# Designs tried in a protein design chat: VH-VL binders against a0b8k9r932to1074. Part 10

Target 1, 143 residues: a0b8k9r932to1074
Amino acid sequence: NNLPLDGIVFISVRDEDKAEIAEVARRFVNAGLKIIATDGTSGYLRGSGVPAERVRKIYHGSPNVLDYIRRGEVKLIINTPTTKQSVKDGFQIRRSAVDYHVPYITTVQAAKAAAEAIEKALRGELTIKALDEYHREVRYRAL

## First folded at step 4 (VH-VL)

Design s18 (framework fv_modakafusp)
Fold by ESMFold2-Fast, scan of step 4:
Structure s18 (fold): chain C 143 residues (1-143), chain A 122 residues (1-122), chain B 107 residues (1-107)
Amino acid sequence: as target 1 above (143 residues)
Amino acid sequence: EVQLVQSGAEVKKPGATVKISCKVSGYTFTDYYMNWVQQAPGKGLEWMGWVDPEDGETDVAEKFQGRVTITADTSTDTAYMELSSLRSEDTAVYYCATGYYDFSSGYPFDYWGQGTTVTVSS
Amino acid sequence: DIQMTQSPSSLSASVGDRVTITCKASQSIYNYLNWYQQKPGKAPKLLIYAASSLQSGVPSRFSGSGSGTDFTFTISSLQPEDIATYYCQQYNSLPLTFGGGTKVEIK
């Protein structure tokens, strides 16, 4: 499984996970990723100050999350199911993620780890760039 | 305490229909899918299909399509598997099995019925 | 359909031996694999779920590992009560499919 440094992240989580996921989603947005979410999750994220676009449920017309996955627009899926109906929908989403090779995360802990990894990669690139700039500056000042 | 209790052994002639029941207790019947699994004598396990007791949705493996009907009766917390046009090859033990599907835990069959032996002979 | 191939079909080992069974999926199933134990005349019993998670109440000598297409099930120290047929099962996609089973016997 690859983790993206850019693109769209789909988020749909159970009520008990919403508060922790809002913080993770904020970190993804700060890293340059775009969030799309199901109605309940989208509402919570927006209420928490995190920009997120609403996407339709599977059986509520197009475009829905399966359409986004099939078009290659979703680069990461975070989904913690809440009910048997949600679990059934999640089964279809997970199967589509597998069929279209999209990495997916099913726990808050894994979502936090993904955010940390993305942030570290971005900080590492910035640090390498800063070191390169420092070395170039020193060369021109050599006496 | 979760229990799945199946109906008793059946002996049928070729061409007959058999209907096996699986009565559940100890959990909310509509919260879990109910699966049916066939095991021929001395052979392995083969998934036949499942039913969602809440909405009656079923999915049946291709090998059994057209002969298997899986249903659920929420008034008695009982699932049924009906197999028609019986052949000698249908001689097997049939199990009902269930588990909560969850992305984190997967779809384990935590609970199984004791099995129902169906013998098809002329 | 995803085909699950178990190896070996049968094995014999001594009490205290380490026993390993393998399961190969015809396509990637990530970690969406269960392992069941079936004793003669009885229904199967879940031992391992999500490839490596031990079911509550199951002895710690049982373990599972692997992801993608290749999986292993291990009994670290075979006991007499472990004589049974073991099955893997994928739940990544419908229809759900089982491996052919591995008979474990004591020699």
Scores: ipSAE 0.007, ipTM 0.558, lowest interface PAE 9.5, mean pLDDT 82

Design s19 (framework fv_modakafusp)
Fold by ESMFold2-Fast, scan of step 4:
Structure s19 (fold): chain C 143 residues (1-143), chain A 122 residues (1-122), chain B 107 residues (1-107)
Amino acid sequence: as target 1 above (143 residues)
Amino acid sequence: EVQLVQSGAEVKKPGATVKISCKVSGYTFTDYYMNWVQQAPGKGLEWMGWVDPEDGETDVAEKFQGRVTITADTSTDTAYMELSSLRSEDTAVYYCATGYYDFSSGYPFDYWGQGTTVTVSS
Amino acid sequence: DIQMTQSPSSLSASVGDRVTITCKASQSISDYLNWYQQKPGKAPKLLIYAASSLQSGVPSRFSGSGSGTDFTFTISSLQPEDIATYYCQQYNSLPLTFGGGTKVEIK
């Protein structure tokens, strides 16, 4: 299986997704994963009581998410684009995710499915159904 | 209603420059990249480059670097593609097309102009 | 650059036939693949996005599948109005690249 049971989850989401993603991020933290997030997302998460470390967007310089991916530290990417700059950053992030075999999620629903699959795996309750749902939702499915 | 309307057909001599316009309506021009695509007679589609109308940033395919200039005018909601040092192999239909890959909503924003025929002949 | 190899380059089939076109990427593109239909003298029309998602208003006889490097596009029951050239196109990375196209004709 390629479920991220430890390591770092990168989160960068549009404003309308922040409330729902905060609950998903809390679940990742409770499962033992660490969160890194872009400015707006990290600020929202911390304001919601979820520990998250700020990381720079690509156009803001280093260190940025690409640096973390290249080091093998990021195990899951959740990225819902908010602007054309986020979309442009998304091209570079997706290329790195493909090159480094990191699961890439673009919707809140897929993020919820990932959290559920990870929780079930850690509790010893992982089923073929849960694993299949997770694999269907990730953008990079060649894992 | 989203519309991309391109300028009319052009006939040019070798060595000339052609400038094609793409006027948009029905959406916020600065929200989406504008692509330019070349299609030679009887051939396939080839991406030339794109512009971000919000800041004027461009990315151009290697084949066209040095000869193509892509710009956007937000005061008229019009994108431009200028191709210089024309050769007979530049004879083609040129398309403008929007690009936004927002799969969070599950919806692509994919609209194309009607095409502009450019003929380069001596 | 990511090269998109499309096959066959052309095909001729009868009305009602199942038509399958394939597209292979030179490196993994996940599911960041579009399928376009282009009729003579017209701009391309998006039929499928994200490898398998049907664009609104497009007939259900069109479908797409695949991920990574290998993709297929299927017309389950070919209709006369489906005479066109079909192109795959990756949007995983710049530059955006298209397959060479498959010309579909009715015999």
Scores: ipSAE 0.007, ipTM 0.591, lowest interface PAE 8.5, mean pLDDT 84

Design s2 (framework fv_modakafusp)
Fold by ESMFold2-Fast, scan of step 4:
Structure s2 (fold): chain C 143 residues (1-143), chain A 122 residues (1-122), chain B 107 residues (1-107)
Amino acid sequence: as target 1 above (143 residues)
Amino acid sequence: EVQLVQSGAEVKKPGATVKISCKVSGYTFTDYYMNWVQQAPGKGLEWMGWVDPEDGETDVAEKFQGRVTITADTSTDTAYMELSSLRSEDTAVYYCATGYYDFSSGYPFDYWGQGTTVTVSS
Amino acid sequence: DIQMTQSPSSLSASVGDRVTITCKASQSISNYLNWYQQKPGKAPKLLIYAASSLQSGVPSRFSGSGSGTDFTFTISSLQPEDIATYYCQQYDSLPLTFGGGTKVEIK
């Protein structure tokens, strides 16, 4: 089972997605997962009452998301595309996700599917169909 | 409609400098890295480097370091590639190319300029 | 630097033939590979990204597969307009690197 039922979820989303992702993040926290997020995302999450720790962008120094990935603490990456996303930072994050076998999600719809699958697993309600839906939404092709 | 339009062909003598432009339209210039690619006659494609138009950060391939300067002018939505100390082996078609980076889909070069031919001859 | 070795360097085939081109990376690049088509005198055109994803507007006869170090590009039924040189390119790390190209000609 590749569902992250414990550990850290890294979240970095564009402004348009912040409101929807805050509800998804709350569901992850209620399921027992910890959230780390970039400045803008972490500020929004905390302002919405969702516990989230700030992590620096790679070029801003340590600690950054690469440090958490290298320690094996990040179980899922949620990164919705931004118009000004750093290609250089993206190379490093993708390479680390591949090297450390961390699945990633690039849409709010996939993030909602992940939260639902985790909740169902915790209630003992996970079906083959629900698990298949989660795996299709989460990008595991890089693993 | 995205377009990358490059400056016209150049004929230079050895030791000269050439500066090629790539004017963009149809998208936000600062949202995408601009790449430069060299193609010698009858040869393959070779990445030269890129610039981030938002902050002017550049990365240049080792082969071209010291001779290539890549810049961007956000007031005119134009990227430039300047190659100095020209040699006969710099005779090539030069392309600008860009694409949107996405964690899932990667970094495809969806859009290319038409190319600029540079001939270096004595 | 990641070296991309492309084979064959050239091939000649008939209309309707299945054409296969191979690209090999000197180290694992997961699925971070693009395929481009370049017709004589023209700029390259993106056909495939992320090893297997077909670019919008590109005919379905073009396909890509592979992961890690070994990649394949296929034209299922060669058409006259497919005469071109095809290039693979990795984007796993900088510097970005291209394969040497495969020239496809019709006999």
Scores: ipSAE 0.018, ipTM 0.626, lowest interface PAE 7.0, mean pLDDT 85

Design s20 (framework fv_modakafusp)
Fold by ESMFold2-Fast, scan of step 4:
Structure s20 (fold): chain C 143 residues (1-143), chain A 122 residues (1-122), chain B 107 residues (1-107)
Amino acid sequence: as target 1 above (143 residues)
Amino acid sequence: EVQLVQSGAEVKKPGATVKISCKVSGYTFTDYYMNWVQQAPGKGLEWMGWVDPEDGETDVAEKFQGRVTITADTSTDTAYMELSSLRSEDTAVYYCATGYYDFSSGYPFDYWGQGTTVTVSS
Amino acid sequence: DIQMTQSPSSLSASVGDRVTITCKASQGISNYLNWYQQKPGKAPKLLIYAASSLQSGVPSRFSGSGSGTDFTFTISSLQPEDIATYYCQQYDSLPLTFGGGTKVEIK
């Protein structure tokens, strides 16, 4: 439930949000965070010059994405929904976020707020205002 | 409609090899791992392994390692399970099963083939 | 391997009864558990995924609950068409493993 100043950010976003999320992901990488992402998102990020590891399948061996969540290594989840795919795509991620108290973000605006709060924290500029702004934008429960 | 259609029943002698097919339709074959499940007469379900049709990567349960080969042919949308050095205890129904896995949705087997009966007798 | 222990191995109940089946994992699997129904001579059918999510098209009398190591599957009002063997399955870790099954019969 703290700001993620280290560890892994998981990103899975709809096509319409990929360009804006690439900017946010670059900021997370510059802050020292590692990105893991679903197939389409990871491909877009890599094509945009942002390092991102692909995750999708439990069957790639250990560690897989579920191992990362259970180990407490995934510190932030960004999943921007479509009207159809978010119902299917988000449910297990949302459940894991609830079970492991990982912040869950569903909008580009909230993702930008998270990046700004992390950057301010790393510069030693984190204030009550910045923390309140971050907490208003993130969710610790499914939807 | 998603369908998994398996090849017909087989009767084999001990020491023989059997190759079972699972032809898919109604979805993109490379989107899903294809799993194989064994069920001996009057017994429960046992996972044998899976193949990723996109790249041919497989994982096989330890009990079947060295005897089972799982493959996929994307030109015909068909998965195969080949079991060699057959023993009487391999007499079973074999199922192919799939579901879209990603960690967003988990891994339910929401689609199953009808099953293929393999009898090993002498 | 994660061992899945189901109980009971079989049960007989009357139409309209509440039927409860349990499944215990040898280690914590969070909510990564499915429940399947298998009728004689047929392939298994998914009823519940992620421990408690009802598969589309499955009657609401079927439900699941639990997390960690202890899971329960319930049929709130048993119907004649529910005669089958029921299996739990974990998908927390490879190899995927099934419970031993529970055969449900009508008295």
Scores: ipSAE 0.006, ipTM 0.548, lowest interface PAE 11.7, mean pLDDT 82

Design s21 (framework fv_modakafusp)
Fold by ESMFold2-Fast, scan of step 4:
Structure s21 (fold): chain C 143 residues (1-143), chain A 122 residues (1-122), chain B 107 residues (1-107)
Amino acid sequence: as target 1 above (143 residues)
Amino acid sequence: EVQLVQSGAEVKKPGATVKISCKVSGYTFTDYYMNWVQQAPGKGLEWMGWVDPEDGETDVAEKFQGRVTITADTSTDTAYMELSSLRSEDTAVYYCATGYYDFSSGYPFDYWGQGTTVTVSS
Amino acid sequence: DIQMTQSPSSLSASVGDRVTITCKASQSISNYLNWYQQKPGKAPKLLIYDASSLQSGVPSRFSGSGSGTDFTFTISSLQPEDIATYYCQQYNSLPLTFGGGTKVEIK
């Protein structure tokens, strides 16, 4: 999996992670990436001043994140599920991420590492160490 | 203590239907999917499907589509697996299993029923 | 469907030996792999989850490693009570799939 320097990042996180993820999402937007997010996450991000487009949860129909993945528009997925329904959605999202070779992150720490690696790559400052750290975090969590 | 207690052994003729129960105690039944796994004599484990006891939604492996019905009764904390049009190849031990230890990664089966032997013979 | 190929199908080893079992996925499953132990006449028991995490109450002689498509399960010093069949299982996507199992015997 390659570092995304443009394109869309999908974010759907549990309530406990929203505050920390808002900072990460702001960094992605500053790096030139677009954010799409589920209802609760999208509302929180926009309330925090981070532009994010709403997409429906899978059980609410189309358009949802699977549609964006199939179109090749999503370059990174951040998903920390909190309910059984979110876990069901997570299985479908992880399968699509594997099929379309999209990095899939499930922790705030890995999301922070991804943001740092993208920022360094954009500035031309990416070291082998920073790239290795990003690959360790996303490889372990991504499909 | 978490326990999954399955119904007793069944002997059926080809073409019959069998319905196995899995009674749950020690945790909130509606919080976790209940899975069913088949193990033929001397063979490995094969996933059949799961039910979400909270809403009754199911997912059944393609091999068992049309013959397997998985249900849950929240009034008795009991899951059921019904297998119809029985064949000799359906002779197996059937297990119920559950667990969502790591919600971010999926579900390892932390808890298993003791198994129910189903024998299909003429 | 993701096919899990487990090897060997059986092995015989002496008490105290290091036992290694391999599991290969037909496509990448990251670290979404569990290992189960099934003793004769009993239901399976979870030993390892997320490829390398030891389940509570399981002896430290059991370990797992690997990611992507190649996974290894190791018993560092085989004990008599370890006579069992061991199964890997992927939970990257539905349907869930198991390896064919490895029967471990002492001779």
Scores: ipSAE 0.013, ipTM 0.570, lowest interface PAE 8.4, mean pLDDT 83

Design s22 (framework fv_modakafusp)
Fold by ESMFold2-Fast, scan of step 4:
Structure s22 (fold): chain C 143 residues (1-143), chain A 122 residues (1-122), chain B 107 residues (1-107)
Amino acid sequence: as target 1 above (143 residues)
Amino acid sequence: EVQLVQSGAEVKKPGATVKISCKVSGYTFTDYYMNWVQQAPGKGLEWMGWVDPEDGETDVAEKFQGRVTITADTSTDTAYMELSSLRSEDTAVYYCARDYYDFSSGYPFDYWGQGTTVTVSS
Amino acid sequence: DIQMTQSPSSLSASVGDRVTITCKASQSISNYLNWYQQKPGKAPKLLIYAASSLQSGVPSRFSGSGSGTDFTFTISSLQPEDIATYYCQQYDSLPLTFGGGTKVEIK
């Protein structure tokens, strides 16, 4: 699974990681990605000046994170787990991420590495030209 | 540092009740679920149920419903499994095992108690 | 309930041999599978989680693979201390269920 250059990143992190993840989320927004987050994470990000849309927990109905995953809109999931989390919610999100082949990251360090890779791609560090049968050239970015 | 220490062996008559304890140390008791697993002599592992020490929520496997009660006492950091109406087939080693549900790993039973042998004999 | 069928039920191998154990789920469980080692008279020990992730402190000769319904556990070079019974366990759905176990002995 490639890292996204556009689309939505879902973020849900434990309290200990919120400050560091706000820096990472700001980098994603600066790169042109959209953030959706659960209540606690969304509130923290917005309070830190990072635009993030709130999504509902699964038991609150639609729209929730599963809806975004099923639609193919979520391109990356960042979730640093607490020592305990909801059995029902965790099973469903984990299963959907696997079923829909959405990459997900469980540590702040991996999230920082993802931001770095996306930033490098957007700077045009690696660009491949391809030709089409009608004399059209198009450029692709590679991560 | 993390330790799960179970109560000692029990010998019971058919029809009796047994209550096994699992005392924890080295971590925050309410942050992890506590599971109970039965192993009959020469047989495999069978999940009995779990408790969430934070709120007392439990789930018990169908085979044990009505005979098993699982509880947690946060004042002493101790989980309990009580099995009533004992039969010879309940002769087994009983284990407590800690798990946590996280987004990446599911339910890994990363620390286990040493086991408690229960013998049911007339 | 999800049934976990483990095979073989027992095997004998020589030190240095490659040992393979299989586990089959009655329905798809993605990668939600753990492997445990149990030595005689001892509690089980977690070796592999999420089908293929090696638990911290576990020797690299142990590995797991598979997804969906078919899973494999491998010991690349059997050592004397590996004599034990090995169990798979699914965590896709409650109730949690274990395979029947594979007893590994040295011949």
Scores: ipSAE 0.006, ipTM 0.532, lowest interface PAE 11.4, mean pLDDT 81

Design s23 (framework fv_modakafusp)
Fold by ESMFold2-Fast, scan of step 4:
Structure s23 (fold): chain C 143 residues (1-143), chain A 122 residues (1-122), chain B 107 residues (1-107)
Amino acid sequence: as target 1 above (143 residues)
Amino acid sequence: EVQLVQSGAEVKKPGATVKISCKVSGYTFTDYYMNWVQQAPGKGLEWMGWVDPEDGETDVAEKFQGRVTITADTSTDTAYMELSSLRSEDTAVYYCATGYYDFSSGYPFDYWGQGTTVTVSS
Amino acid sequence: DIQMTQSPSSLSASVGDRVTITCRASQSISNYLDWYQQKPGKAPKLLIYAASSLQSGVPSRFSGSGSGTDFTFTISSLQPEDIATYYCQQYNSLPLTFGGGTKVEIK
């Protein structure tokens, strides 16, 4: 089981997904997880009342999301790229997720499934159905 | 209706410079990276680099750094690849290629130019 | 750089045969691999993307499988028009890299 019940969730999403992801991020925070996010996502989340720490883009130096992944602090990555530069960053983030065995989610639907699974697990109510939905939506899984 | 149309064949002497064009139509030029691929006679495909037409950012493979300049002109929806200090081993067909990037499905090259043959001989 | 090793470099088969080509990455690329067909004098054509997804308009006899480092491309029943060189290509990281190609010929 690699369901993230503590630690850091990295979020970087396209504009169209920001409203729905803010609600998901709020659920993660209520579950005891911390959020880090890129500039645009971080700004939107904070504007929506969700605490989120800003991280630098990879080419802008440290600290960036790769630093957090290498430290073993990031337990879940949610990334829906919308710009060519975020696409380029996506290559490096995907590689790091695979190398460090961090679950990687690319859709709002999958992020909602993750939030539901985490909430059920914390209540002692995790079902096979909820865990199966989470695992189906995760592109990269820990070994 | 998406089309990539490249300039015609070139014959150059060693030490010369060649500039190849790739004119696009049927999609928004600034939405996708334009890639350049080299294929020497009887050899495989080798990625040279890409340009982002929106801001002019480029990434060039190590082998071609210092000799390749990749640019884009958004007023004419045309990408360019300029190769300087030509050597006989630069004799090849050069392709421009692009495709829709989707994080879940990757960056396939759905669309290719017809290729431009460059011959370097003395 | 991710090195893509493609095998075999060439093969000869009869019409109707099952043809299999293998591609190996020097490090894990998940499913971020495409397959292209190139006929003599023509630009490459995308056949398979994301390791196993068939490109629209491509005949169903072409298929791909694999993940991580080991990938397979299959032509279930070789046709005369399938004579071409086939290339794998990874897009997990820059620089983008291609396999060396497999030339498919009919006996």
Scores: ipSAE 0.006, ipTM 0.571, lowest interface PAE 9.3, mean pLDDT 83

Design s24 (framework fv_modakafusp)
Fold by ESMFold2-Fast, scan of step 4:
Structure s24 (fold): chain C 143 residues (1-143), chain A 122 residues (1-122), chain B 107 residues (1-107)
Amino acid sequence: as target 1 above (143 residues)
Amino acid sequence: EVQLVQSGAEVKKPGATVKISCKVSGYTFTDYYMNWVQQAPGKGLEWMGWVDPEDGETDVAEKFQGRVTITADTSTDTAYMELSSLRSEDTAVYYCATGYYDWSSGYPFDYWGQGTTVTVSS
Amino acid sequence: DIQMTQSPSSLSASVGDRVTITCKASQSISNYLNWYQQKPGKAPKLLIYAASSLQSGVPSRFSGSGSGTDFTFTISSLQPEDIATYYCQQYNSLPLTFGGGTKVEIK
């Protein structure tokens, strides 16, 4: 009951992960999910043809990702930190993810697994066993 | 070689203020958060807060809010922890500690200062 | 705040014994747990990070395991230099919190 079949996915990734994450983000959009992303990630995604709305980092004001999490709109967080500012925000984002029961992913491999699970669910191929495996994989990587 | 060197022992009266320093070398001061940890005699470790030396932003544990001020001076690569309105229960060893935060490998405190003993007595 | 409950508070064992210390979190912290060793009069020293990763330069007799809420720290063959207090610490969320410590002594 926490597989994100609708809603918002927040993405903030380091430069080396951007190309692979753009493919994952495209799959989320094709599945009907909305993407919000930080400045650099948002720009890369839009440059790759993936619709993504820019959000502020916590220290840059509102609205930021914490606002979306607190509203219950964010269903999945994908974050591979690129700077100390990203790391600083990460503690607050992680706490909010735990408090609001939002899956948190920190690796490209876990992000790909999430996309695959969502696609299978939408095709009617996801079973209770597959859902348990998704929960183990996604939570193990971050929470 | 990474080193965190703290200021010397302090003896204070109740109601006084103490300011402890932690001078760093061997790494870029602005790349890591600096944490402060309190340890009362014969007791365990308690996290007080951290500062980001690059911009001076801090986070302080609720127990210490209102009495603790954590700062950083990038011109001298020195972090400070100031504790006001001292009470006898503030008698403790205070440590500065840091490490690189990484989402996949975590936030280990690889580097610690030697500790500063603060004694509060009347 | 996440409460870390560490047990036992103290133990005495013989050189060569297997020593086991446990740490329980009040809520799931994944694998975001460190273990530190503190000798009298000294600052803590990191031994294990991410629940099970051995810090560089630390002897292989030290190990950690666990995930979620239940964690274990083990010394496979206790040595005299291992007399110390050991602390777990979670870094899943702020504020960072430590366990109460386990004092390990030789009998």
Scores: ipSAE 0.013, ipTM 0.578, lowest interface PAE 8.1, mean pLDDT 84

Design s25 (framework fv_modakafusp)
Fold by ESMFold2-Fast, scan of step 4:
Structure s25 (fold): chain C 143 residues (1-143), chain A 122 residues (1-122), chain B 107 residues (1-107)
Amino acid sequence: as target 1 above (143 residues)
Amino acid sequence: EVQLVQSGAEVKKPGATVKISCKVSGYTFTDYYMNWVQQAPGKGLEWMGWVDPEDGETDVAEKFQGRVTITADTSTDTAYMELSSLRSEDTAVYYCATGYYDYSSGYPFDYWGQGTTVTVSS
Amino acid sequence: DIQMTQSPSSLSASVGDRVTITCKASQSISNYLNWYQQKPGKAPKLLIYAASSLQSGVPSRFSGSGSGTDFTFTISSLQPEDIATYYCQQYNSLPLTFGGGTKVEIK
């Protein structure tokens, strides 16, 4: 099963997605997951009352998401590029996700599906439909 | 309309250096990475590397490391690929190519230059 | 590096035939795969991105499918203008890598 029921979710999203992602992130926190986020995303989340730890983008140095992935602490990645600099980071994050078998999500719709699946799993309500929706939205699955 | 226009064909001797240009128009040069692709006669496509025109950062495939220099000049919206210590095996068509990368649409190379033929002969 | 293996290397078919080309990645690349068409003396042209998304302006007879390591490109009804070499390309990780190409010819 590749559903994260504990651990860290990394979030870095474009400005237009921040409001919807804040609601999703709140759901992850309520489910017992911890959030790390890039500076702009972490600021928005904290401003919305959602606890999130700040990490640097890769081009800004350490600590960054790659450090957390290498340690096996990141269980889910939600990443939508906001600039061309984010594209450069995206190649490194994608490679690390593949190497360390971390599922990753690229859209708000997929993030909502993940939150729903995790919530249902924790309540003992996980259905085949919820699993199918989650797996459809995840670009990469853990082995 | 987006255009990538490459410099003309080159004939070089072994050991020489060649520098190929790719002039862009129709989009913001610094918004996209510029890629270079080699195609030997009758062979397939091989990625050589890319440059970020905004900061000049490059990534070069291992096969070409030490011989390839990829640069960008934002004052003329032109990317360059310089290949040194030429060998007969470097005889090929060289393409510049670009596209917008994001997780939703991936990294499609929507735009290609017309190609530059480089012939290395004694 | 991720190796991309295409099959067949070449094929000959008649106008109206269904043509299928496959591409296999040496490791999982999710859906991060493009398909290009290249005619002699011309630069490649993007047909399919993200394994299954049709590029704007490309005829609907072209389609792609697959995820992970195994991918398929299909021309549902081959036309004379489709004579070309077709390449898959992964963009899951650097270096970007292409398949060896499949040459499609008319019988």
Scores: ipSAE 0.012, ipTM 0.592, lowest interface PAE 8.3, mean pLDDT 84

